VHH binders against Protein GET4 (MDC12.19). Designs and how they scored, part 40

Target 1, 324 residues: Protein GET4 (MDC12.19), of Arabidopsis thaliana (Mouse-ear cress) (q6gkv1)
Amino acid sequence: MSRERIKRELPPVQEHIDKLRKVIEEGNYYGALQMYKSISARYVTAQRFSEALDILFSGACIELEHGLVNCGADLAILFVDTLVKAKSPCNDETLDRIRCIFKLFPRVPVPPHLVDVSDDEDVQNLQESLGEARSRVENLTSFLRAAIKWSAEFGGPRTGYPELHAMLGDYLYTECPELDMVRISRHFVRAEDPEKFASMLVNFMGRCYPGEDDLAIARAVLMYLSMGNMKDANFMMDEIKKQAETKNPELSESDLIQFISYLLETLQRDALPLFNMLRVKYKSSIDRDQLLNELLDEIAERFYGVQRKNPLQGMFGDIFKMMG
Below, E stands for the ipSAE of ESMFold2; O stands for the ipSAE of OpenDDE; V2 stands for 0.75 times the mean of E and O plus 0.25 times the DockQ between their complexes.

## First folded at step 19 (VHH; framework vhh_7b2m_4)

Design j2 (from y7 with E105K; at its last look DockQ between E and O 0.93; V2 from the best seeds 0.85)
Fold by ESMFold2, look of step 19:
Structure j2 (fold): chain B 324 residues (1-324), chain A 118 residues (1-118)
Amino acid sequence: as target 1 above (324 residues)
Amino acid sequence: EVQLVESGGGLVQAGGSLRLSCAASGFTFSEEAMGWYRQAPGKQRVVVASIYTGGSTKYSDSVKGRFTISRDNAKNTVYLQMNSLKPEDTAVYYCAAGIPWYIRKDYWGQGTQVTVSS
């Protein structure tokens, strides 16, 4: 009778959710967060994972809906941690839940009137807005990186579920104050949506960052190639090349883009000497970004079986070449 | 903007069947999970069945084996086939877009009455 009583002590999920809504309506958002965490932990301890997940999902959504990004993200991350503890499979129900949470993260552009500011009040307002954006991006990144890892561990593709990569890449591109095209591209090449990735790169070229267009394209193509994805690498080059002829003619003059074109032809063949000769001929273009050399080492290993160069050894090689 | 319109409710005798329909507009239907909920007199609204964007379904224990949720993305419509109806199935049935435990306030239908007489 005593063990029967203890087993039945946890009330239905709806009772917790109803009480927590009242706490939020009273304006006690941080108190509600702590209650969500405490209550879900009791369900996890009782091995009632489905109910813990329901409570955490509801809490993450409600806190985010009220604009409480830090609180909502905490619960979203705990939701994914609980998926891992429960060994929950990567299925469409759970992916729908993750997408629902993701969609509730705010999208808040920096106001244009703060771009070129001259007084201390406007500068401080801009700095605060950028700090808030960085915090939102960090929170969302932590949530989706955990979700990507979970998806890879529990039945999704080994590289993580593609839509999760697309969601993270898109949010980073649109919402991060410091544009990190390498990080963004790493996600998009795993998103299985080369058309969306190409569209994003075309948008990036429209932002008119000096000397960045050909590097961004080269990184994207080389990242696809490092994964063995010749199809999407060629699609990217074809799509960008069409638009360079009309919108950005300086790309047709880029030695780096020329190198990428020849590289794509070379990789169709068992032609390691040609691959190596291209790297020597275009060294000055490739050395504009050390990541390009790292990607080419990965490509050589994948397509030709060449042992991948040690990053430290590459550093020594770069130093000597720059001294010459 | 969002509109969910239920139909197909009515009076049936125990053991009978009904098919509910819910026509949706104002959002991208294929990208949303859909569900049927019911509210009996004096009780809280509870989930009956859910269908997720990948097509998997989930049912409450009280209707499992008797009810079937389905969707037609070309018609923006979700259905609930209710077989072997019991008097305890008597309720207002609501269509909703979203996932159980979080449905946005504008994503509910007005409801359709189902009455099962014994």
Scores: ipSAE 0.754, ipTM 0.917, lowest interface PAE 0.8, mean pLDDT 87
Fold by OpenDDE, look of step 19:
Structure j2 (fold): chain B 324 residues (1-324), chain A 118 residues (1-118)
Amino acid sequence: as target 1 above (324 residues)
Amino acid sequence: EVQLVESGGGLVQAGGSLRLSCAASGFTFSEEAMGWYRQAPGKQRVVVASIYTGGSTKYSDSVKGRFTISRDNAKNTVYLQMNSLKPEDTAVYYCAAGIPWYIRKDYWGQGTQVTVSS
């Protein structure tokens, strides 16, 4: 008499969510985290993915709302992982959920670098604050990176849903103690919002060290071009010129900016010899950052079919692009 | 301050129709998903319909095909067209800004009574 294991029907999601909320309200944040994980896993095992997602979404939001960034991030990541398992399509509902979670990540002003911190205690406090900021950024990055990957795999653009890139780029720019403009730019060029990107760069110009502004601009434009996005590349350059004329009239005198201007014109005319001439003429400026050369190689390949001399460099570039 | 003000509720006969409106203020309306919820006497509040930022909609099984949620971003208003009303639809209907399973406490309306008579 095979005891048909009466598959105990999992209770309605609402019951779990309510119970878990109470646990959090009682201050048992870590316990709640484990419960969220355990309960959601049961639903996943039962192939009740919708319910699992509801539970994880709720948990991520509630944990984040209570300032528990690590716990919330863990659940957010698990939420995305569950999306992948469920082969959930990239749709408005899911994107709004991701957005909701994103908005709950705290934004904490980072103290300006040069605080003449003369006191050891102040230094320690600053270091702790910076550590926390880095942790927050890392958590968010992990979450949105997973989301970007998910979106690319399940119905979004090949590079991921543009808004997710915008979100990540923005958070990195505003909340990261150490600005990585390369990483930030890589997300912004995929965000399909060149106006916002231009504005960010102009803002950066006011904050950066001398000589970093033209480089950041050049990288941005070249990144667009490396992606075959001539439209946004041109828009970016035009917009920055307009905005910079009033803020930094010397920007136009930069050799690197001149190079970019000529490059944009050259690419419109399908003139490989001219492209090569420009690279030679402005080599000293281009060599300020090896990434510029890499991007130019990619541009040459994309626009003119020029094969990269070192295929391995291309592979590593792609890997870094995926990891960034 | 976030405000959500429901209107359009009332008494209607079975088979009748009502249109609920919710005027929103105090936040960027276009960037928030909106939803209608209802709570019958002695029952828990449940989601009726959701409209996301991209315009897609989701309905509970009980109202699917009868209710339509829509939004006008220019007017910061979300609507619920309720057709073929049944006595079982009797409840206080609440407008909310956000996504099901996580709505901030201050992102709920006060509710509007809908009564469907047999």
Scores: ipSAE 0.886, ipTM 0.964, lowest interface PAE 0.5, mean pLDDT 92
ESMFold2 (binder alone), look of step 19: mean pLDDT 83; pTM 0.847

Design j3 (from t4 with S107Y; at its last look DockQ between E and O 0.91; V2 from the best seeds 0.84)
Fold by ESMFold2, look of step 19:
Structure j3 (fold): chain B 324 residues (1-324), chain A 118 residues (1-118)
Amino acid sequence: as target 1 above (324 residues)
Amino acid sequence: EVQLVESGGGLVQAGGSLRLSCAASGFTFSDEAMGWYRQAPGKQRVVVATIYTGGSTKYSNSVKGRFTISRDNAKNTVYLQMNSLKPEDTAVYYCAAGIPWYIRKDYWGQGTQVTVSS
């Protein structure tokens, strides 16, 4: 005969939520945060994870709605931690909850009159606004990185659920004060939405960052190729060609873009010598960014089986052979 | 402006069936979970059924096996098929966009009365 745990009596979730709303209305935001944490912990201890998740979800949404980004993010991260403890599967209900929380993070444009500032008060206001934006991006990133990891561990793709990557990439592109196009692109190539990624890159070209347009395109295409994703690599190049006449007509004259076009043709054939010749011919363009060479090495390994030379790989590989 | 319009309520005998519809506008319907809620006289509004953006559904224990929630994203419409109705199902039924425990203020419908006679 098995021993079963007696059901633990806990108050209804609505009672807790109603009490917590009153605490927030009284302006005690940090007190409410601590209450959300302690109450959800009681449900977790009772192994009533569904109720704990309901309380944390509600709390994260309510705090974010009231503009309490640090408090709301703290609860959002705890929500994901609780998903892990509960071994919750990556399903559309939970993904919808994560999306709901994500949508409540503020989207705050920098006021146009603060962009061209020259006095001390306007400079201070801009600095504070940028610091607040950095904090929001840090909070959002912590939440979604945890969610991506959870999704990979509990039934989603090994690289994380694509929509979570799309949400993070989009937020980084629109809300981060300093653009890191490599980081953004790494998320978008995992997002399974090449049309959105292409649209984002076209938007990037409209911002007129000198010398960055063709590099951003090349990184995106090479990242797709390094993952073995020829379909989305070709889609990206085709879509950018369609847009070049409108947004950046000089892009078609870039040696780097010409290289990418020839590379895509070469990879459809068993033509390692041609691949190597292209790398030599376009060396000056490729050397503009060390990441491009690293991606091309990964591409050569994936498409042609070329082993990457590395002193440590040889040493560790030999050790493993000795063990077998 | 968000607008949710319920229809299909009415008077029905116990054991009967009724189909509620909710036409939605003012937001991207396919991006939102949708739900049906009900409020019996003198009681709080409670969730009856939820349909998530991926199509999975959840039901309260009191209606499981008798009610079916569904959605048609092409028509921006969510449905509640109610079978084997009981007098205890008598309530005003509300359509909402969002997830239980967080529904934004203007994301509720006006409600439709369902009355189940003994």
Scores: ipSAE 0.742, ipTM 0.917, lowest interface PAE 0.7, mean pLDDT 86
Fold by OpenDDE, look of step 19:
Structure j3 (fold): chain B 324 residues (1-324), chain A 118 residues (1-118)
Amino acid sequence: as target 1 above (324 residues)
Amino acid sequence: EVQLVESGGGLVQAGGSLRLSCAASGFTFSDEAMGWYRQAPGKQRVVVATIYTGGSTKYSNSVKGRFTISRDNAKNTVYLQMNSLKPEDTAVYYCAAGIPWYIRKDYWGQGTQVTVSS
């Protein structure tokens, strides 16, 4: 008499969510985290993905709301992982959920680098604050990176849903103690919002060290071009010129900016010899950052079919692009 | 301050129609999903319909095909067209800004009574 294991029907999601909320309200944040994981896993095992997602979404939001960034991030990541398992399509519902989680990540002003911290205690406090900031950024990055990957795999653009890139780029720019403009720019060029990107760069110009502004601009434009996005590349350059004329009239005198201007014109005319001439003429400026050369190689390949001399460099570039 | 004000509730006969409106203020309306919820006497509050930021909609099974949620971002207003009303639809209807399973406490309306008579 095979005891048909009466598959105990999992209770309604609401019951779990309510119970878990109470646990959090009682201050048992870590316990709640484990419960969220355990309960959601049961639903996943039962192939009740919708319910699992509801539980994880709720948990991520509630944990984040209570300032528990690590716990919330863990659940957010698990939420995305569950999306992947469920092969959930990239739709408005899921995107809004991701957006909701994102908005709950705290934004904490980072003290300016130059705080004349004379006291050891102050230094320690600063270091702790910076550490926390880095942790927050890392958690968010992990979450949105997973989301970007998910969106690319399940119905979004090949590079991921543009808004997710915008979100990540923005958070990196505003919340990261150490600005990585390369990483930030890589997300912004995929965000399909060149106006916002231009504005960010102009803002950066006011904050950066001398000589970093033209480089950041050049990288941005070249990144667009490397992606075959001539439209946004041109828009970016035009917009920055307009805005910079009033803020930094010397920007136009930069050799690197001149190079970019000529490059944009050259690419419109399909003139490989001229492209090569420009690279030679402005080599000293281009060599300020090896990434510029890499991007130019990609541009040459994309626009003119020029094969990269070192295929391995291309592979590594792609890997870094995926890891960024 | 976030405000959500429901209107359009009332008494209606079975088979009748009502249109609920919710006027929102105090936040960027276009950036939030909007939803209608209802709570019958002695029951838990349940989601009825959600309209996401992208314009897609989701309905509970009980109201699917009868209710339509829509939004006007220019007016910061979300609507619920309720057709073919049944006595079982009798409840206090609440407007909320956010996504099901996580709504901030201050992002709920006060509710409007809908009574469907047999």
Scores: ipSAE 0.890, ipTM 0.966, lowest interface PAE 0.4, mean pLDDT 92
ESMFold2 (binder alone), look of step 19: mean pLDDT 89; pTM 0.902

## First folded at step 20 (VHH; framework vhh_7b2m_4)

Design l1 (from v2 with K105R; at its last look DockQ between E and O 0.94; V2 from the best seeds 0.84)
Fold by ESMFold2, look of step 20:
Structure l1 (fold): chain B 324 residues (1-324), chain A 118 residues (1-118)
Amino acid sequence: as target 1 above (324 residues)
Amino acid sequence: EVQLVESGGGLVQAGGSLRLSCAASGFTFSEEAMGWYRQAPGKQRVVVATIYTGGSTKYSNSVKGRFTISRDNAKNTVYLQMNSLKPEDTAVYYCAAGIPWYIRRDSWGQGTQVTVSS
């Protein structure tokens, strides 16, 4: 055979994927990662974005399937970066591909033998398990935050595509070792699934965190209201009150929950003086968490046109919410 | 346990039509993209058409305009309407749950033979 000079190394996508799968089957996961990155970059440079995306999608899925979360996440993030470069629209195909990658991130319960951490080996094992979970959550978060941002720029809602928020909120609630209900709730209110959010809050109340049940509910309702979403705010409150009769009857005695109930009725009226009176009357409950005051300021602006004194803080606050 | 059962294959003259069906069970059908693939003798299995969870569709260039993929989530069934068949369409046709470039091994059907005589 005559030897021909290689002019371009852009063969069919199937050939690359077959070769890379064999590299992974040989156990060379990091080598395969480097090859995925190099090959996809050549397709991107040639402006053959569809092929680059196919290779990155396949690589992310295969690495995650083999338990290589760092490698798979790296490719998943690069997949989203490539969507941005390609100006890919937020469509069914791409959302399904993101969902597929997401579903391959591990869900790992705490092993039962680590529930009693009385000796040094068990403490070490628990710390390693928590560190691994934290790393997985950081990787998943980086991937989905990028995807949410991409969806907002390329045809999805300005706050990001709702299902992406639902996936991130759910993963944070179930897989993050440090429970951050504010962050989780910010995603759920953007998920357009108030039933799922209510179910998550009911599950949270069952964990018996002292003094946090009414705060978590108040934050969720106020977050819906700050977005102008009266419908889901009322649904959440109705659902929580119904289920609290059986699971947490002490909520009916919370001054904060009473305030939220009155607030919901007040916002249906052109009644700024009543709104202000409620904030004064329930000040001690509201001051339990500075975030409640911040949300009430946003609610006042949205429902009654009250302007904040520091517009720059509002701009940073909106950006922060998008990035949470 | 994922189960995918294809039907509707057979022998047909060039220019003819066939409609393939794939009955699915063992997973939440409405949450999965579905696809039709084909494998000609001695060749690799390749994608023919995909239908995504939101209802949008994508076709290989060789079948675009001639084949139509559809799904019925109430019946857990995906279909492939094949029109203007050509001898090069001769293959075993498989349905699969998943997205091209990543399909789990247990997410494939058994296949149905389509033979197009010239």
Scores: ipSAE 0.725, ipTM 0.905, lowest interface PAE 0.9, mean pLDDT 86
Fold by OpenDDE, look of step 20:
Structure l1 (fold): chain B 324 residues (1-324), chain A 118 residues (1-118)
Amino acid sequence: as target 1 above (324 residues)
Amino acid sequence: EVQLVESGGGLVQAGGSLRLSCAASGFTFSEEAMGWYRQAPGKQRVVVATIYTGGSTKYSNSVKGRFTISRDNAKNTVYLQMNSLKPEDTAVYYCAAGIPWYIRRDSWGQGTQVTVSS
């Protein structure tokens, strides 16, 4: 007599959400996390993706609201994974959910490295704070990276939804103890907000070490160009100049900045020979960062059809661009 | 401080129409999804309609085709046009700032009573 396992009908989502909220309010955060995972998995198994997403979204938000970044992030990532499983389209609802989760990630000012930490206890505290900051950034990065990928796959732009890039770039810039301007710039160039990007760069100019500002600007412009975005590349340069004049950070008159200026003019013209001449003339400045050469190779390919000598480097570059 | 003030509720006969308004303040209105919820006596509060930041809308099955949510970002106001009202629609209607399944405690209005007579 095969005991037909009466497939117990899953209860309404509201009951679970209410129950889980209570668990969190009671301070059992980790228990709640496991419950969220278990319960959502049951709905997923039952192909009730909408309900699973509701549960995970709720859990992510509540955990984050209570300052449990790791738990909240786990659920947020699981939320995105479930979107993928459900083949959920990139729509306003989902984007608003992602935004909601994002807003709940804490922003904690990290003391500048230069704090004369005289006491061992202070050093330890600083280290702990830095560790926590890194963890938060990593968690958010994982979440938004997944979201970006999802958006690219299910109806957004090929590179991912621009706002998600903006969110990630902004958080990386403001919350990461160690600034990775390359990574930050890669997100900003895909955010379709060159004004904000320019503002960020100008801000960076005021904070960076000498010689880092012109590189950051050059990278940004070349990244736009490598993407075939001449409009935003030009806008970026103009906006940076404009803002720098107002805020009194002296825009570097470095050879590299000059190169960028000439390059922008050159690319407006079908002038491959001139492009090559510029690369030769400013080679010493360009060689300050290998990424600049890579970007220039991409630009040459895109604008002039020049084949890259190492096609594999291009493929890996694209993958890294997608993973960064 | 987030403030949401509902208006437009009242008594209406079955088949009639009402338009609810919710005036919002204390946050960037255009960056938040807005929703209408209702709570009937002895029942749980349930979502009626949501309008997202991009302008898309979602409705509960019970009100689909009868209710319309809209927003005016310039006025920081969200609306609920309720047509073909039924006695079952009798409830306190609440405006909320946020997304279903996660609304902050401070992001609810005081509610407005809607009574539909048979």
Scores: ipSAE 0.876, ipTM 0.962, lowest interface PAE 0.5, mean pLDDT 92
ESMFold2 (binder alone), look of step 20: mean pLDDT 87; pTM 0.883

Design l2 (from y6 with R104K K105R; at its last fold request DockQ between E and O 0.93; V2 from the best seeds 0.85)
Fold by ESMFold2, look of step 20:
Parts: sequence; structure tokens; C-alpha cells
Structure l2 (fold): chain B 324 residues (1-324), chain A 118 residues (1-118)
Amino acid sequence: as target 1 above (324 residues)
Amino acid sequence: EVQLVESGGGLVQAGGSLRLSCAASGFTFSEEAMGWYRQAPGKQRVVVATIYTGGSTKYSNSVKGRFTISRDNAKNTVYLQMNSLKPEDTAVYYCAAGIPWYIKRDYWGQGTQVTVSS
């Protein structure tokens, strides 16, 4: 081996991490961020991905611990990008690292009842708080979205690793100021935790959003069915009936819920004509949300082999919506 | 308050065995990766073995094949079985909760001495 080969050997990771901790303790957070980026890039160029990942993981955790959300999120996203470059497998170690980073993001509760304020100064203060929350949400959701995509590409389930979906769905429900139940439900149906999803929907019904209870349940059940998951679709209906009879007894009077009940029975048999008749009979309820028709087209394709009118859009649309 | 208490250290002859234990409290044990670290005289503290929340393990090259990390989530305890001990294994061994390169403050044990003589 040559002298130049030995001289160009990168220093031990511990040496870099020790120096960067000192820079952060001195309060130079942005300087440390730039050092983390440049040092990890040198390891990536040398194809020493394990060392690059160690440096980025450490940096993301330390910056987030100090409350430096933008800096820490930047490193967290770069950590996931480096997982992709390294073709790192979806394993316990890496999932634990992602969970560790996630737990270090600050949690800022969203004030209840943000709908009505009486003062211009109060409105501006509310808008500023929502803007800060949106920035915080974008940082964390970008990180988790990238992690879900990585997990699907490198050894996890094709739909993404279930716990990552659970983390993101729960975050979007509890800490996002704008409640997007469609997006939340897309994650929960992939989380392999139908009991938690049912409990979340029961909690949602207790928030009393007008006209959303039966739609939220129908979307959840149809999303399970569009994935071929009849077991969790039936579990959701059974659990919602059990828990919602005390909290929202009017659900049993919903034409949409009646449609869902008949649909579940129809899908147990080879009955495409009955499926089509149900869609016609309950068209008024189904048309309350165009997503329901999209999901029913996916269900027809999966259970009966019917060619969808826009098959590439359905598949790419789901992937694109999850990628956001 | 987080508490990690190591036990099982001592003096042993080269080629012998020891089993270290670490009893943990003050946090949700099953949600944390656990690890053993050691600090030899005149050296920095280094990771020896890690066990992740999913049960997979990782070892430093110097102990691979000789040491085994395990955990019992029902007892909130992590173990290090140390076989075929060598004099260079002499160190203070620390239990920690967390992942290498980021261990939260106060998630370290106080350490237990292992001394291996010829």
C-alpha cells in the first residue's frame, strides 16, 4: 500500500463526534450543522456509509435535543437519504435509530377550538402559532415519509414498515393543527394496529365534527378493503359498532354505514353484479366523497378483477399521496 | 429517576467466564435498545455489545463469538455472558440504555470492574 493511501484515511468517527459536541456546547449550532454535513459527505464519498450514518444519527439527535429543530430535521432527513444511498436494510438497529430521532422532535400541543377569535391581535397571534406548527409538522413528516419510503425499498413491507406508519398517523392526529383524516387513515390502515385505529376513530367521533363520522368510518373500512384486508375491515366495523353505540348511536341509521355492511357481505362471495347494484343503490351516499368511488374501483379490481378506468393513476396516486 | 445497576463483575483467570447483569428502572425498558460498554485503563469507553428493541444484537469485533448480550423484558434486565476471557478484556463495564453514538444523559450505569489475570 502507498503512503498517500494511508495519509488519506479518514479519522475515527469518535474524534469527529467529540469535536462536534464541543462546538454545540459553545453554542455554535449552525457551524456544527455545516460540519456534520461536510464530514458525513467525506465518508459517503469514501463509501464508508456506516461511519456517515453514525455521524448523521448522532448529529440529528444532539441538535434536536438542544431544541434546534430545523438543524436536527435537516440531519435526520440526510440520515435517511444516506440510508437509501447505502442500501441499508430495514432492520432493528436502523428502526431504533429512526424512533430515537422521532422522539427527540419537540412536541407542542395544538390549542383546542381554534375556529373562532374576536380580536385582530388574537387572530395574528393564532396565525403565527399555526405557521410555526406547520413548519414543525413539515420537518417531522418529511423525515418520517422518507423513512417509510426507505423501509419499503430495502426489506420492509411494500407498503412501508407498519410502526413508522403508526408513528406518523398518530402524530398527524394529535399534533397537526389541520386535521386531515384521509391522510391519517391512509397511515393507520398500513400500521397493522386496527385496535388503535378504531380507538382513534372513536375519539374522532367525540370531537363532534358535523357530517364526518360515517365518512371517516367508511373511508377506513374501504381503505382496508382496497388493500385486500377483509379481516381488519370486519374488525373495524365490529369494534366501531361496539364502542360507538354509546357515543354515536345515530351511525346505525346512516345509509352509508348500511352500504358498508352489505358490501362486506357481498365481498365474501363471487358476486360482481351485486357489487355493482349496491354501488347504484347507494350512489347518493357514495358520492358524498369522491374518494369513496376511487376506493370502490380499487376494491372491484382486487376482488373481481375489474380493469380500472385509470389504473396507473390509482396505484401512483396512492404512492404519491403518501409521499406528499 | 433512571437507574441502571450493574452486577457480576470480579477477578477471573484467563479463559474463564463471567456473567454481568444490569437491572433497569425509571423508563420503559422494552422501548429502549440496551448496551454494554467498557473502559480499559488509559483508553476511552467503547461499545461492546448492543441489543435492539426487536431483539437483534451487534458486537464489537474484539468480543464477537465470545460474548453474548441478552435481555429479559419481564425483569427489566440486560445480561452480558463473557466467555473465554482474556487479559485485554480487563475494564470497567457499563450498562447503558440507548443506541451507540447517542445515549441520553443519566442513562448510564455506574460500572462494574472486570479483571482478567493470567
Scores: ipSAE 0.758, ipTM 0.922, lowest interface PAE 0.8, mean pLDDT 86
Fold by OpenDDE, fold request of step 21:
Formats: C-alpha cells, structure tokens, sequence
Structure l2 (fold): chain B 324 residues (1-324), chain A 118 residues (1-118)
C-alpha cells in the first residue's frame, strides 16, 4: 500500500510574510532570517519561484529597514540566486526590486582618517566604525555583483545592466573607507553615464592627494577606450576639461593629460605608428601606474589588432576583472 | 511630506467604467513604482495593478484585460482605468508608491470607494 505522500500544498505567500513580519517586529531578526531561508527554499523546491522571490524581497527590505544589514544582504543575495534558478529575465519589475533593496542600504558618514584621535577609546570607536563600514560595503558589493551577473546572463548587456554598475560605483565611492578608484572606475565605465562619471572624477580631484587626479582621469579614459567606447571617453574628457577649467587650471599642464588628449585624437585616425610614438614619448608618465600600460595594450589590440605577447596575462586580467 | 490623494471613485452599474486618479507629492515620482490596491469588506488588501519605473505593468488575474494602469510623470499622477466592472470589484481602492510586498507606511493613499451595483 504505497503511502501517497500527500504533497502539502504551500499556503499563500501573504500568510508567511505576515508571520515573518511579526517575528521581526518582536526583535528576532536572526530567527526571521532562518525562517525566510527555509520557507523560500520550500517554494523553490516546489518550482514556485514567483512566490519565493516575493518572500525574499520582502524579507530583505524589512531586515534592511530595521538596520540589520547582514541579514538583509543575505536575503538580497538569496533573492538574486533565486532569480538565476528561475531564469528570470532582466525586466522592470526585478530591476525596481533591486533598486528598492539598494536604497535601503545605510549610508553612514565615515570620519575622515585624519582625526587626531588622541584617546584609546576614540581609536577603538573609530576602528569599530570603520569595520562596520567595510562590512556594509562588502555586503552591498556581494549583492550588486550577483545582480550584475544575473542581468548579464538573462537579457541585459554582456557587461551587466548599466544602472547596477552605477549604483555599485557610487556606493563604493561614497561609503568605502578606503577608496579604490580602479574598482570604482571599472563600474562607472560600464554604467553608460559619462556625465556622472566625469562629475565623480572632478569631485575626487578635490579630495585626492597631489598627483592622483590626473592618474585617475587617465585610467578612466583608457578604460573606456579599452572597451572600445570612444564616444563616452571623449565626452567624459570634454566634460572634465569644462569643469576643471575653473577648479584646477593646472590639470591641462599634466603630461599625462596631454598624452590622453593626443591619444584620443590619434585613435580617430588609423595611425598605429603615431600611437606607438605617443607611448614612447610619454612613457615616464604612463609608467606611474602599470595598469595604464595594460590598458594601452588592450587598446592596441582592439583598435589596431596588435597581438599581446603574453595571451595568458590577458586571460587572467579578464578573470580578475570579472571578480572585481 | 509624502501625499497620495485618490479620486474618481463612486457608484457604477455592472458593466460600467470608472477612472481612478492618484496625485502624488513629496517624493520623486518618476523614481518610484506605483500601484493600485483594493480591500473588499472583510477581506485583506490585495494588489490590483503595478506600474514600474520603466513603464512596464503587472495585473492581478482578476482584473487582467479589464483594468489598465498608467502614469503621467509630468503630472505626478497614476491612473487606473477600470472597464467591465463587476460587483466583485466593489472595494476601497488605494494608491501606493512602491513595490508590492514592501510599501512604506506613509506611501499609502487614504483610499476611494468603488461600488459596483448588480
């Protein structure tokens, strides 16, 4: 007598959401997290992906709203993982959900490192604050990285949905205690908003150490070019020039900026010899950052078909770019 | 201050039509999804229609093909065109800013009564 396992029909999502909300309101955030995971998994197993996504979305938002960044982020990541399992297309509904979750991540001013912290207690507090900031950034990064990957796989551009890159770049720039301009720039060049990127760089010019401003600009332009995006490279450069005329008139005197200007002109013409001459002429400035040379090699390959001597270095670079 | 003000509700005969409007203020309208919800007597509030920031729409099964949600960002207004109304559509209709399953408390309208007579 084969005991037909009465497949217990899953209840409406509303019942679960209401129950879980109460749990959170009672202050049992971790318990709620575990329940969200368990309940959503049941719906996934039942191939009821829409309901699973609703539950996870709700949970992520509610946890974040209550300031539980780790819990909210876990659910947000699980939300994206469930999108992947469901093969959900990149659409307005999903993007709006991701935006909603993103907006709930806290933005907390981090004290500038230069605070003469004279007391041990102050130092400890600062360290804790920095630790928390790093944790927030890591959580958001994990979430949006997953979302970017999802969008690339399921109907978005190959590099991911541009707005998601903008979101991540912006958050990294504003909330990370240690600015990684390379990482930030990599997202902004994929955000399809060269105006915003230019504004960010100009803002950075006012905050950076001497000699970092022209380097950041050069990297940004070369990153666009390495992607074959001459339009946005030119636009950004023009916008920066426009804004910098008033804020930093000395920027135009930088050898590196001059190099970039000539490079942009050169790439509009089929002039590989001139390209090579420029690299030689400005070698001292370019060598300030090894990444510039790498980007120039990529540009040479893309625009002129120049083969890289070490194909393996290119593969590893691409992998690191994907992991960053 | 966030404000959502519904209008256009009333009494209509079965098979008739109504158009609801919701005027929004106090937030960046174009950056928020908008939705219509309804609550029938003795029942829970349920989502009727959602229009996302990109302009895509989603409807409940019960109103699909009969109701149309639209938005005018220049006027900060969301609309619900209701055609072929049925007695079962009788409810208080609420406008909300946000996405289903997570709407902030202050992002709800006061509601407008829709009554469909047999």
Amino acid sequence: as target 1 above (324 residues)
Amino acid sequence: EVQLVESGGGLVQAGGSLRLSCAASGFTFSEEAMGWYRQAPGKQRVVVATIYTGGSTKYSNSVKGRFTISRDNAKNTVYLQMNSLKPEDTAVYYCAAGIPWYIKRDYWGQGTQVTVSS
Scores: ipSAE 0.894, ipTM 0.967, lowest interface PAE 0.4, mean pLDDT 92
ESMFold2 (binder alone), look of step 20: mean pLDDT 90; pTM 0.914
OpenDDE, look of step 20: ipSAE 0.880; ipTM 0.964
ESMFold2, fold request of step 21: ipSAE 0.748, 0.738, 0.757; ipTM 0.915, 0.912, 0.920
ESMFold2 (binder alone), fold request of step 21: mean pLDDT 88, 87, 88; pTM 0.892, 0.888, 0.898
OpenDDE, fold request of step 21: ipSAE 0.889, 0.890; ipTM 0.966, 0.966

